# Ledger of designs, part 42: VH-VL binders against Large ribosomal subunit protein bL20c (rpl20)

Target 1, 123 residues: Large ribosomal subunit protein bL20c (rpl20), of Euglena gracilis (p07133)
Amino acid sequence: TRIKNNGISKKKRKRKISKMKGWVGGHSKLFRTGNQQLMKARHYAFYDRKKKKNLNKTLWITRINGGLKYYLTINEKYNIFVSFLRKTKTYVNKKLLSEINVRDSKSFSHLSKPIMKSTGINL
Below, E stands for the ipSAE of ESMFold2; O stands for the ipSAE of OpenDDE; V2 stands for 0.75 times the mean of E and O plus 0.25 times the DockQ between their complexes.

## First folded at step 24 (VH-VL; framework fv_temelimab)

Design y4 (from w1 with heavy chain S101D, light chain N92Y; at its last look DockQ between E and O 0.50; V2 from the best seeds 0.00; counts 0 for: pae E 6.3 > 2)
Fold by ESMFold2, look of step 24:
Order: sequence, then structure tokens, then C-alpha cells
Structure y4 (fold): chain C 123 residues (1-123), chain A 120 residues (1-120), chain B 106 residues (1-106)
Amino acid sequence: as target 1 above (123 residues)
Amino acid sequence: QVQLVQSGAEVKKPGSSVKVSCKASGYTFTSYEMEWVRQAPGQGLEWIGAIDPKTGDTAYNQKFEGRATITADKSTSTAYMELSSLRSEDTAVYYCAREGDYWDYWFDPWGQGTLVTVSS
Amino acid sequence: QIQLTQSPSSLSASVGDRVTITCSASSSISYMYWYQQKPGKAPKAWIYDASSLESGVPSRFSGSGSGTDYTLTISSLQPEDFATYYCQQYDYWPYTFGGGTKVEIK
């Protein structure tokens, strides 16, 4: 059943390559390699996005804790701070909050102190 | 308010396939990744794979690569997981769960689960 | 693949007891998630970022740990706490769960 299987596979690969307009290095003769590289590239890209999310989260938490400790003179209490944000129904972008801390400590302090004070944390 | 509602229970024969749906409501579907997890009766949790509904990018546990296909339909806010070449060992409750885009890296909420029974 | 070894697999305890559940990762991870599951129900998010309680989780629950060793503790067990608890990691592919710890009435 040599001819049957080879013919079907060849047509399948041919249609796949023609839909990959813009893929560098693709060739109809080498379709399998191009398709495999496409699948591997999508796999690595998704993995990298997940990895970047985790690394960014760690960095953002470290920056927020640093701001709470250094600029607001409280112990590193990220989890308590986040819990207070949820209790006060403050829907603040955590990335933005960490970036404000890095670039403008006065704004971080002025934004954070009323929230912490209203929820019982003594600043 | 935020809800994941899954399709109903399925009974399948070995060698067939099953496609479980997960309809999202109460949030922006494309802003959160969707995860699929299964639990065999009396057993623990096993991660199947994930999809980014915005891009259609997927990732699979190597145990399920080649058999599982995860898709999403933005227009209906619905994710799908299809498992082919079913065996009796695939009998399980299948869950969808939302994963966050930034600091929300946990699975919340979960769907109610879909029992898939594979038997002769 | 990161293996999560959860211990014990089951335990029997009385109301008011202090309960400790351990989750050990085969390699260092950044944070651990914990889920509570009641029979016939989907898992619920319980503890995130190793030690942070999800909304509605009683203060008798606590989480701790870093690197490879993580712990969930219930300071004074209540009737509603009888369930199965799972740990989960998301740092490395494939994402994995612990085998679960069933907390039963003694």
C-alpha cells in the first residue's frame, strides 16, 4: 500500500506548505522539516511566554516588597498588601504598581498609604 | 459571575474520540489562558494542556500529545478539548480552568467537570 | 518534568486537630498553588503564591515554603475542612499536581 500512503501524505504536505506564506526556508521537497520547525517554534514561543510571566511576577513582587519596606517602612508583606487591595476593592494593575515604585517612590508612597491606613496597617 | 460551563457527560467506546466544550462568561475570554485537567475516578489531577484563546497557541502534556487537541472559538467564548483513540484508562472527569494573564497564575475558576466514560 | 511528592496521601483527624500537609518538588520552583476538593465537586483555588489565602478561605489555613519544600497547615480542623488537598506547580513543563492528601474524619 506504498503508492496509496505516499500519495496522500505528499498532497497533505503540499497544501500545508502553500498556506504557510512567508515562512523562511520552507520548501515543498522539505515540507516535513518546515512543518516540524513551525510546530517547535510555536511550542517554544508559548513556553517562553509562560516563563516570562513567572519571571516578571517574581520581579514585580520583589519591587513591591522593596517599596513597602524601604519607602513606607513596613516589613515585606506583599501578600498582606494584596489582600488589603482586594478588601478595599482597589483594582490596580500590579505591573503598573511595581513600575511606579521603581520610577517614582513619592507617588508609590502617596498611592499606597491611604489604602494601608484604611485597612489597619500602620505605616 | 465568572463562570465556566462544560458540556454534558459522554459515554464512548474504545478507539473513538470525545470533544468536551467549556463556555466562559463574566470576563473577557481572550484575556485569560484556558487549562484542561482530568481526574480518573478516585485518583488525582492530571494536566492535559492549555490554550491562549487570543492567539490560538496551545501546549500539551507530552503524555497527551498526538491524542489531545485543544481549540478555542472567540465568537462564542468557548474552549474545546478533543481526545482521540480513547482507551478505558481515559475514563475520567475532565475539567477546564482559567489561568491568568499576569499575576493570576493559578487556576480559578474551574468548570463543573465533564464525566467521560470509555467502555465496551 | 517536576514531580510533586505530596505527603501524607491520607490522614484521619478529629475536629480541632492541627493538620500538616507537605508538598516536595523535585526541583526548585518559584511558587506553589494549593487547591481544596470536596467529593463530587471541582477543585477550588485555596492558597496561591505559597502562602496567600484566596478570598473566603478561613484564617486557620496557612501556607509556607520556598524552593522545593512547601507546607499547608490547618491550625484547628473544622468539619468543613474534610476534603482532598492538592499542590500544583506551573514553572516547568508539563504542569504537574501532587498526588493529593485526603483529610478524613477519625
Scores: ipSAE 0.020, ipTM 0.581, lowest interface PAE 6.3, mean pLDDT 74
Fold by OpenDDE, look of step 24:
Structure y4 (fold): chain C 123 residues (1-123), chain A 120 residues (1-120), chain B 106 residues (1-106)
Amino acid sequence: as target 1 above (123 residues)
Amino acid sequence: QVQLVQSGAEVKKPGSSVKVSCKASGYTFTSYEMEWVRQAPGQGLEWIGAIDPKTGDTAYNQKFEGRATITADKSTSTAYMELSSLRSEDTAVYYCAREGDYWDYWFDPWGQGTLVTVSS
Amino acid sequence: QIQLTQSPSSLSASVGDRVTITCSASSSISYMYWYQQKPGKAPKAWIYDASSLESGVPSRFSGSGSGTDYTLTISSLQPEDFATYYCQQYDYWPYTFGGGTKVEIK
């Protein structure tokens, strides 16, 4: 049975137009013009999300290192710490670790010290 | 277990189009972006593009702009990569890969790959 | 975009050898990923953030580097280590891969 795709096409068009709401002039009213802008917007949105992720990652690593520095003087303490977590299949993400340190540095120390000791590093 | 399962190998003629699927399981499909990477025989990895399944936002390598179309179906947790105007140089293994958020790796895990062969 | 240059493109080594692979970026970056790929298989995450090992990666592997220069080192090559290794940067959009380094048996 042959099925026409007119309905699907219209639905897709409508969805795109809805995303153009609030844009100036023809960008919100003209499908072709608006669609071009939508494509660009989606690309830039993707790019900006990547930037934000990298910024957050840097922040989290900095916070984790800040917590570790109180009892570790070696470089790359974060890398050693996280490598061990991966090795032991302890799935704690960087965000959570950084938040623990920021909110309760004592708890972070209690959590991280045993882990670091297990790596053979002299604390 | 997080897993990406891709569609089977394709043999296409020059000028035609190919659409590769990537079915995700073991995680919330809309919470992670999906990346597409290809690898020509004996060559390195080349990024094609990506999609945010939640919003439908897409990004493409300029090299493939206009030829590659990446889509996602939330209902089936499946991402698609369509490449049109195929050339012999498009012969490659195409991979989908999940892009991580709060975890360590950007691309993890990877699909098993889909071989697309373009020949006359 | 950022170009990553791996060296060497290929090397032959024996079991027990020390192997060093380098990845040079066209601009300074903060983080680097390494992948291991065996023939007919998808790449596997191997080293993240330049020097952190993924779960299951043997301790004979190590990563180091900063700025524009990064290295992956295998202290004592084992039979299962023969593969192609790729570096990847995610500091700048679009993300880019190195050309790969094939480690093959001598």
Scores: ipSAE 0.595, ipTM 0.857, lowest interface PAE 1.1, mean pLDDT 90
ESMFold2 (binder alone), look of step 24: mean pLDDT 89; pTM 0.898

Design y5 (from w1 with heavy chain S101D, light chain Y31W; at its last read DockQ between E and O 0.41; V2 from the best seeds 0.00; counts 0 for: pae E 5.1 > 2)
Fold by ESMFold2, fold request of step 25:
Structure y5 (fold): chain C 123 residues (1-123), chain A 120 residues (1-120), chain B 106 residues (1-106)
Amino acid sequence: as target 1 above (123 residues)
Amino acid sequence: QVQLVQSGAEVKKPGSSVKVSCKASGYTFTSYEMEWVRQAPGQGLEWIGAIDPKTGDTAYNQKFEGRATITADKSTSTAYMELSSLRSEDTAVYYCAREGDYWDYWFDPWGQGTLVTVSS
Amino acid sequence: QIQLTQSPSSLSASVGDRVTITCSASSSISWMYWYQQKPGKAPKAWIYDASSLESGVPSRFSGSGSGTDYTLTISSLQPEDFATYYCQQYDNWPYTFGGGTKVEIK
């Protein structure tokens, strides 16, 4: 595991050593142990961010399917809907993602009807 | 247009190291993770590791830990993969690939590939 | 580590044939992806989330599956479909790929 080395690195290294001094008493080998613990923490944080992205995607797929099923009575059209979302990403995607709410039928219908018309899916 | 352009082919001797570059353009470099994959001649694809360019955090396939080093330079929007202690089995095409956005939790786009040949 | 077993490793079929490629995971996964690779080219994103076609992928391609068993199907093989197809899991590090299926057209 590697520590980044720049001007910030020098101050971060000093801070790491000072945090460990209360339980180590100034031994030089301890810095390497503390640095390894920090690198493990950064690795787990990176892994957790990956898992969070997968969980968020699962949540949005579930909500889009729910909205298509209950508000627009469209089943098994998710992949074509998402395909057209990707084609129109610059016009719709952020607003649609941030505002999809299964219980807010007015907002979901208002957002999804133009997309569904452009895909040829009956509304 | 999102694009990944890799450095040119290299011929290396066993025991040496190689550093492959991957220059990104057409998107915010620090907003997407970068992945490294290789493909030996006539074989399948093998994941080497990844970097989060924003934080510099890395992860490696256990097979490559101790030999592979992945880095990123924010100022040039360039990722690097260095493989040390090369041996003939490291002969492969090395690819960088970007991890996608919300809808593309997978590798897209890929770089054009860099052939690294390890030969005495 | 999740192992992906792809079959067949190679196949030959005629234009117009239906072609089926399978990918089996050593443990249950949620995120299966398919890539198409032509000789001398980088892999291209082809099917994401097991069944969704990437932009520009012809509708003769389809994907299905869940858990451990996944399938890529070409309903009517065309000459441009000559390629090697790879499955890939995105669930856990290390990310792993199937061994590939080379599709040759008679």
Scores: ipSAE 0.181, ipTM 0.643, lowest interface PAE 4.1, mean pLDDT 77
Fold by OpenDDE, fold request of step 25:
Structure y5 (fold): chain C 123 residues (1-123), chain A 120 residues (1-120), chain B 106 residues (1-106)
Amino acid sequence: as target 1 above (123 residues)
Amino acid sequence: QVQLVQSGAEVKKPGSSVKVSCKASGYTFTSYEMEWVRQAPGQGLEWIGAIDPKTGDTAYNQKFEGRATITADKSTSTAYMELSSLRSEDTAVYYCAREGDYWDYWFDPWGQGTLVTVSS
Amino acid sequence: QIQLTQSPSSLSASVGDRVTITCSASSSISWMYWYQQKPGKAPKAWIYDASSLESGVPSRFSGSGSGTDYTLTISSLQPEDFATYYCQQYDNWPYTFGGGTKVEIK
């Protein structure tokens, strides 16, 4: 038995149109025109999320390096620090490390000192 | 354990389409983007595209624009890559790979790969 | 798109040798990754952020570089290191890989 999908198609269309609310003129009223804009919007949204991820990553690394420099007087040792953490299979990620440094610098110091010592670096 | 399991090898004729599946397990499927990369025999790696399973947003390499369609099914935690208008040059091992987390955004882990052979 | 050029495309080396692989980008990038791939296997994450080692990667591996020029170095090649290495940039779509460098037994 052939199943008609008209109902499903209408629902999908309606969902897309609802996302076009607030757009100017035909972009909010005409499906074809609005859908084109929606596709572009989705593309840029996805792209911008990627950019944001990279920005966050940069920030985290900067904070971690800053902490290492401040507490251990070690410059540019991020790679050694994080490599060691990965090696030890710690659950602390870059985001968390950066947050620890910002919110609780003392804890960051207590965490980072033993780690760096374990890498063989003279502090 | 995080694991990506892909569908089996495919043999297709030129002009046809192939749809490769990638079932994810061991993590929240919607929390990570899924990437598709292919590798022709004896050649390097080529990025095809990506999908955000949470939003359904997709991105494609312009080289495959119009031919590649990446989708995701949240209910089954499965990503799909469909390539249409197949050519002999499309013969390759196709990989799905999860984009990394807060450690890094590189591809990890990878599926085992799916060989797609396009021949007359 | 950002083109990544690896050099050399292949090299033959002996166990214990120092191996250096370079990856040159057509434009300045910030995020360089390296993957190791063995025959019949999927690539494996190896070096991230140009110089950080993934878990399980031996310390004989190192990465360096910034801007357009990056390098992967193996200080003393071991039997398990024979593989193909790929660089990848994560700065912009499309993501691109280097052509790969096959490290073979001499």
Scores: ipSAE 0.812, ipTM 0.915, lowest interface PAE 0.6, mean pLDDT 93
ESMFold2, look of step 24: ipSAE 0.060; ipTM 0.604
ESMFold2 (binder alone), look of step 24: mean pLDDT 89; pTM 0.905
OpenDDE, look of step 24: ipSAE 0.670; ipTM 0.878
ESMFold2, fold request of step 25: ipSAE 0.055, 0.062; ipTM 0.607, 0.612
ESMFold2 (binder alone), fold request of step 25: mean pLDDT 90, 90, 90; pTM 0.905, 0.901, 0.907
OpenDDE, fold request of step 25: ipSAE 0.676, 0.707; ipTM 0.875, 0.889
ESMFold2, last read: ipSAE 0.051, 0.019, 0.073; ipTM 0.594, 0.599, 0.615
ESMFold2 (binder alone), last read: mean pLDDT 90, 89, 90; pTM 0.905, 0.897, 0.901
OpenDDE, last read: ipSAE 0.809, 0.807, 0.807; ipTM 0.914, 0.913, 0.914

Design y6 (from w1 with heavy chain S101D, light chain M32L Y33A; at its last look DockQ between E and O 0.40; V2 from the best seeds 0.00; counts 0 for: pae E 5.4 > 2)
Fold by OpenDDE, look of step 24:
Structure y6 (fold): chain C 123 residues (1-123), chain A 120 residues (1-120), chain B 106 residues (1-106)
Amino acid sequence: as target 1 above (123 residues)
Amino acid sequence: QVQLVQSGAEVKKPGSSVKVSCKASGYTFTSYEMEWVRQAPGQGLEWIGAIDPKTGDTAYNQKFEGRATITADKSTSTAYMELSSLRSEDTAVYYCAREGDYWDYWFDPWGQGTLVTVSS
Amino acid sequence: QIQLTQSPSSLSASVGDRVTITCSASSSISYLAWYQQKPGKAPKAWIYDASSLESGVPSRFSGSGSGTDYTLTISSLQPEDFATYYCQQYDNWPYTFGGGTKVEIK
């Protein structure tokens, strides 16, 4: 029976080797050694991406709350805001919401007014 | 509708390996990380690891490092979790769960779970 | 790793009761979720980012907390609320869960 995956395996190996270019010594020349380093690098890269995403999320929430502080007196401003958006089936990501507040406070205020009315906290 | 469908229950002997599949539908497979969590009978939840289907990057709980292998097939929108050198303590329901980005970083939804029983 | 300790591990309550579950982290975290699990079923996302209710979750549920201390509260327990609740941190790897709190009918 013909083994059909030999070509695929070779391509995969070549792709990995290409990512090892520029590494020092055996890490660039030896597949096994380089592959171990590549695995570590990928792990840390993945972890760092996750951390950065969390940091950005925190920033966005902070900016959203900053915009809401003028309309809501309660502490759970973000929760109320998100709840309202979900209720109205308005799905906007945190990044976009924070950008709206930063770049166009008037538009953000317009978006926030219905929330004010719904909560009865601020008329 | 976003849905995760897992493979069926497995019965394995100690020392063997098990590979559980998780087929995703209703969303862009490469836009979300896939998480694996297990739950021993009557016990709590334990995180095993994760994969970014887009890049193929993986992360593992150190407890399972070297024994667990998580993979993803973009063409079939399916994630896999393989656990080798099985022990009786590995008897558990294994779940896949989606982790979102920019909006939802928590696990949602979850697969229905796959019972893996390790017995002599 | 960050350890999450839930209290109590189990509680008995009646319909209409106010129920409070706590989750304490070994170190400060920024993101915590709560999951509801019924017997023989997969966990369901219930509360995310400490205090935001997932879609379809009744308003009688609420979450609060910051830093190391978090709480889930049910203002008036309903029959469908009897389940096990788990807290989870998704701030740092490895992700970790609390030991769970089983809410049983008195």
Scores: ipSAE 0.285, ipTM 0.787, lowest interface PAE 1.6, mean pLDDT 88
Fold by ESMFold2, look of step 24:
Structure y6 (fold): chain C 123 residues (1-123), chain A 120 residues (1-120), chain B 106 residues (1-106)
Amino acid sequence: as target 1 above (123 residues)
Amino acid sequence: QVQLVQSGAEVKKPGSSVKVSCKASGYTFTSYEMEWVRQAPGQGLEWIGAIDPKTGDTAYNQKFEGRATITADKSTSTAYMELSSLRSEDTAVYYCAREGDYWDYWFDPWGQGTLVTVSS
Amino acid sequence: QIQLTQSPSSLSASVGDRVTITCSASSSISYLAWYQQKPGKAPKAWIYDASSLESGVPSRFSGSGSGTDYTLTISSLQPEDFATYYCQQYDNWPYTFGGGTKVEIK
């Protein structure tokens, strides 16, 4: 899997710069204004990257919760589940765990149940 | 161990500038964004700005735009925050903090802080 | 930007007391953290995603809330818990902090 966030940020920056080309033309004062808009566009690109990170988090949590609800009868317990992983010293990439649930819910349940049992909470 | 070690305390005169360093160790520096926050004596936390060390892209709190400059040196895994045209109200402890990755986007760890005193 | 209002700004409590502090957001958020800060020290990540304890945080701490209203609770206050607590939202960038709640020894 390629790193999408870097490509998305680069593509969004290029798109905004392309739109600015129609704003500046003819005069040097317009170029100065265009440069200010370019700096503002770079700030918006940074903002967009932060926003995309939060959206990706929401997507991954939804996938994990779906697996928890379906196989483990745990409703909206993502934070509790992550806490259990830390208590068992099990570090699992949360993106990978959500991908496993989407592709093979049986394997997600098989990986998750022993962790819940070992903490003594919710069987 | 993941650590952020900041440069030592500074005493500066009004109108001058200060550059605080933040050396990262124990993780891949370019994979995490770095945040800068300050705390004036007896006050809360005030966000200054952030940098993506991979691209060099920055964003600033509008209050500091034009006075603050945040940079990163990938070869030394060090972030810098420079504040110019110092005033007495810029006296504060300045912190760097790493924004997490893999949906853990709160700030962890924080540097130990750098006291900047603007006087005389 | 989303404003976070913490209440109270300070409180005095005795060892063993139950302590509750609140953080109210100016609009609905989904992601909130709490930091503990002792005098002369950097803030320390304490609670993330509203209710999840960071590694090494004692179980007497708990967090709750959603939308605009969030709470940090200490069930039985210990001597090492006297500190200032800050909330932070990381839902809408730029991420913002509450004004802090100082928990003092009575």
Scores: ipSAE 0.048, ipTM 0.604, lowest interface PAE 5.4, mean pLDDT 76
ESMFold2 (binder alone), look of step 24: mean pLDDT 90; pTM 0.911

Design y7 (from w1 with heavy chain S31Y S101D; at its last look DockQ between E and O 0.39; V2 from the best seeds 0.00; counts 0 for: pae E 5.4 > 2, grease 19.3 > 18.9)
Fold by OpenDDE, look of step 24:
Structure y7 (fold): chain C 123 residues (1-123), chain A 120 residues (1-120), chain B 106 residues (1-106)
Amino acid sequence: as target 1 above (123 residues)
Amino acid sequence: QVQLVQSGAEVKKPGSSVKVSCKASGYTFTYYEMEWVRQAPGQGLEWIGAIDPKTGDTAYNQKFEGRATITADKSTSTAYMELSSLRSEDTAVYYCAREGDYWDYWFDPWGQGTLVTVSS
Amino acid sequence: QIQLTQSPSSLSASVGDRVTITCSASSSISYMYWYQQKPGKAPKAWIYDASSLESGVPSRFSGSGSGTDYTLTISSLQPEDFATYYCQQYDNWPYTFGGGTKVEIK
């Protein structure tokens, strides 16, 4: 049994055309040309989001390490710290930890010191 | 519990197409990107592509560009990977995997895998 | 694309042995991930950011490295550790995995 598309194709086309709004010349008016550009744009957008995520991650790690360095001189402070958090199933993401340190370094120290101490590392 | 459940094993002829599904549960489907990875028998892992279910944006390994199509259905929280013009070399277990969030960006969890066998 | 070369491809070891697996990248990367895979199962996240252990991963596992060279070490191999380990990079498109290292029983 074959079912009609019931205008699904038209709807999809319309949605794509709407995303082409504001583009120059044929890219906004011609579906084929615009669709090609849309595909490229979406690809690059997706890739750029990945890059941004990595940049943010680097920033967060740097901030976390910055907070830890005030009372720890050992290497790999970050990985020990977060490994312990994962081990204890303390689900605090990197973004939140970095924000705590930036906004209130004292609170970050009060939070992180007991955790680090529990790992057996001398503070 | 976060879980990815994939469709069952497929046996296909060369030149045909296969569409594997991955149903997500236990989390907000649109908050995480979905990755597709395959593993040929006795071989390593190979990244195929990914989709952002929220936007529908996709990215592909150039090796599969034009032959792989990844889609997502928000209403059913299901991601799909379609591979066309199948070859014997495409015989592999295909996995979907969720990309991590603000904690990490690795793949977790993984689906159970779907074996696709391409044979004449 | 960034190529990841794991060494060795396979190794045989006994329970209690120290095992070292290396992953070399064709270019410098910032983040390395490790996965453990057992036969017939999907890979499991194991080590993230080169040296951080995922929840549930025993402390006998460790990771180290930077730039192009990364290492996964098992200080004392246990029966449940026999598996294939893969490294993976997220830094550059496309995502790539190492060829894997199969740790077998001697």
Scores: ipSAE 0.556, ipTM 0.856, lowest interface PAE 1.1, mean pLDDT 90
Fold by ESMFold2, look of step 24:
Structure y7 (fold): chain C 123 residues (1-123), chain A 120 residues (1-120), chain B 106 residues (1-106)
Amino acid sequence: as target 1 above (123 residues)
Amino acid sequence: QVQLVQSGAEVKKPGSSVKVSCKASGYTFTYYEMEWVRQAPGQGLEWIGAIDPKTGDTAYNQKFEGRATITADKSTSTAYMELSSLRSEDTAVYYCAREGDYWDYWFDPWGQGTLVTVSS
Amino acid sequence: QIQLTQSPSSLSASVGDRVTITCSASSSISYMYWYQQKPGKAPKAWIYDASSLESGVPSRFSGSGSGTDYTLTISSLQPEDFATYYCQQYDNWPYTFGGGTKVEIK
């Protein structure tokens, strides 16, 4: 299950609405222009969330591969590791696993070694 | 299990509009984006747009901007795609699909599809 | 927008053949995704992150590639593998699919 930061989206929306409030003039023109800018702002916020997901995924994969390579002497076996987790129905949070690797490399090794042995990957 | 169930097939005249529904079950509806894709008979896949059901934010393929409207109803866990000013070229199977989690950013599952036929 | 070009658009092959499908992107992408679709059915998730097989996908399927050039390979074609295969990118909106490769029985 992924974790969405819903509070950030709400803050971004409030800030963008606040920035639109400074327009002075007739309400019909401001209303149309304000809605146009609001739609553009919401589009870019949505796009930014999507880009962040992709960048975070890349970071998590890099961290997991680094742990497999440096602590378990396994090169570039992330996909095999993840495939084995899915096949054995071991539904671990991959984000948490990558964070454990950064903060506690020993725990990453102890969690990962039995899984890698089961896949037949040389340790 | 996670399921997406779409509304039934529709036959429409050119110039009219169609609204396809996609009811989600088996997961928290507001935690995943919903995507809309179409496939003309015997043709490939074409992305229409997406919605974040938590915020209501949408994005559209430029080709459909101005004609497509994607909405979501949190209380019924249902997403909608409305396509206006229909043409014969809009005859296709319309799919909803859930975007996967952070690890699997792809479309899974897909709805069963809704055939929309536009004929004069 | 990132265009995906699949080759070939169709192929005819016999059971047991090795087949290779390519997908080229107009600009570098992070990971390639593949779907299998049979007639009258929605596409099915098949290969994610360029080379990882989805649950239930036979090991005769493999994926490879990086940057702009990606490949799906079936090492020994089976009767249930006759379908259309699509590649997809998630790097930029609009999300785009390749034109598809129809694998038919010879």
Scores: ipSAE 0.061, ipTM 0.616, lowest interface PAE 5.4, mean pLDDT 76
ESMFold2 (binder alone), look of step 24: mean pLDDT 90; pTM 0.912

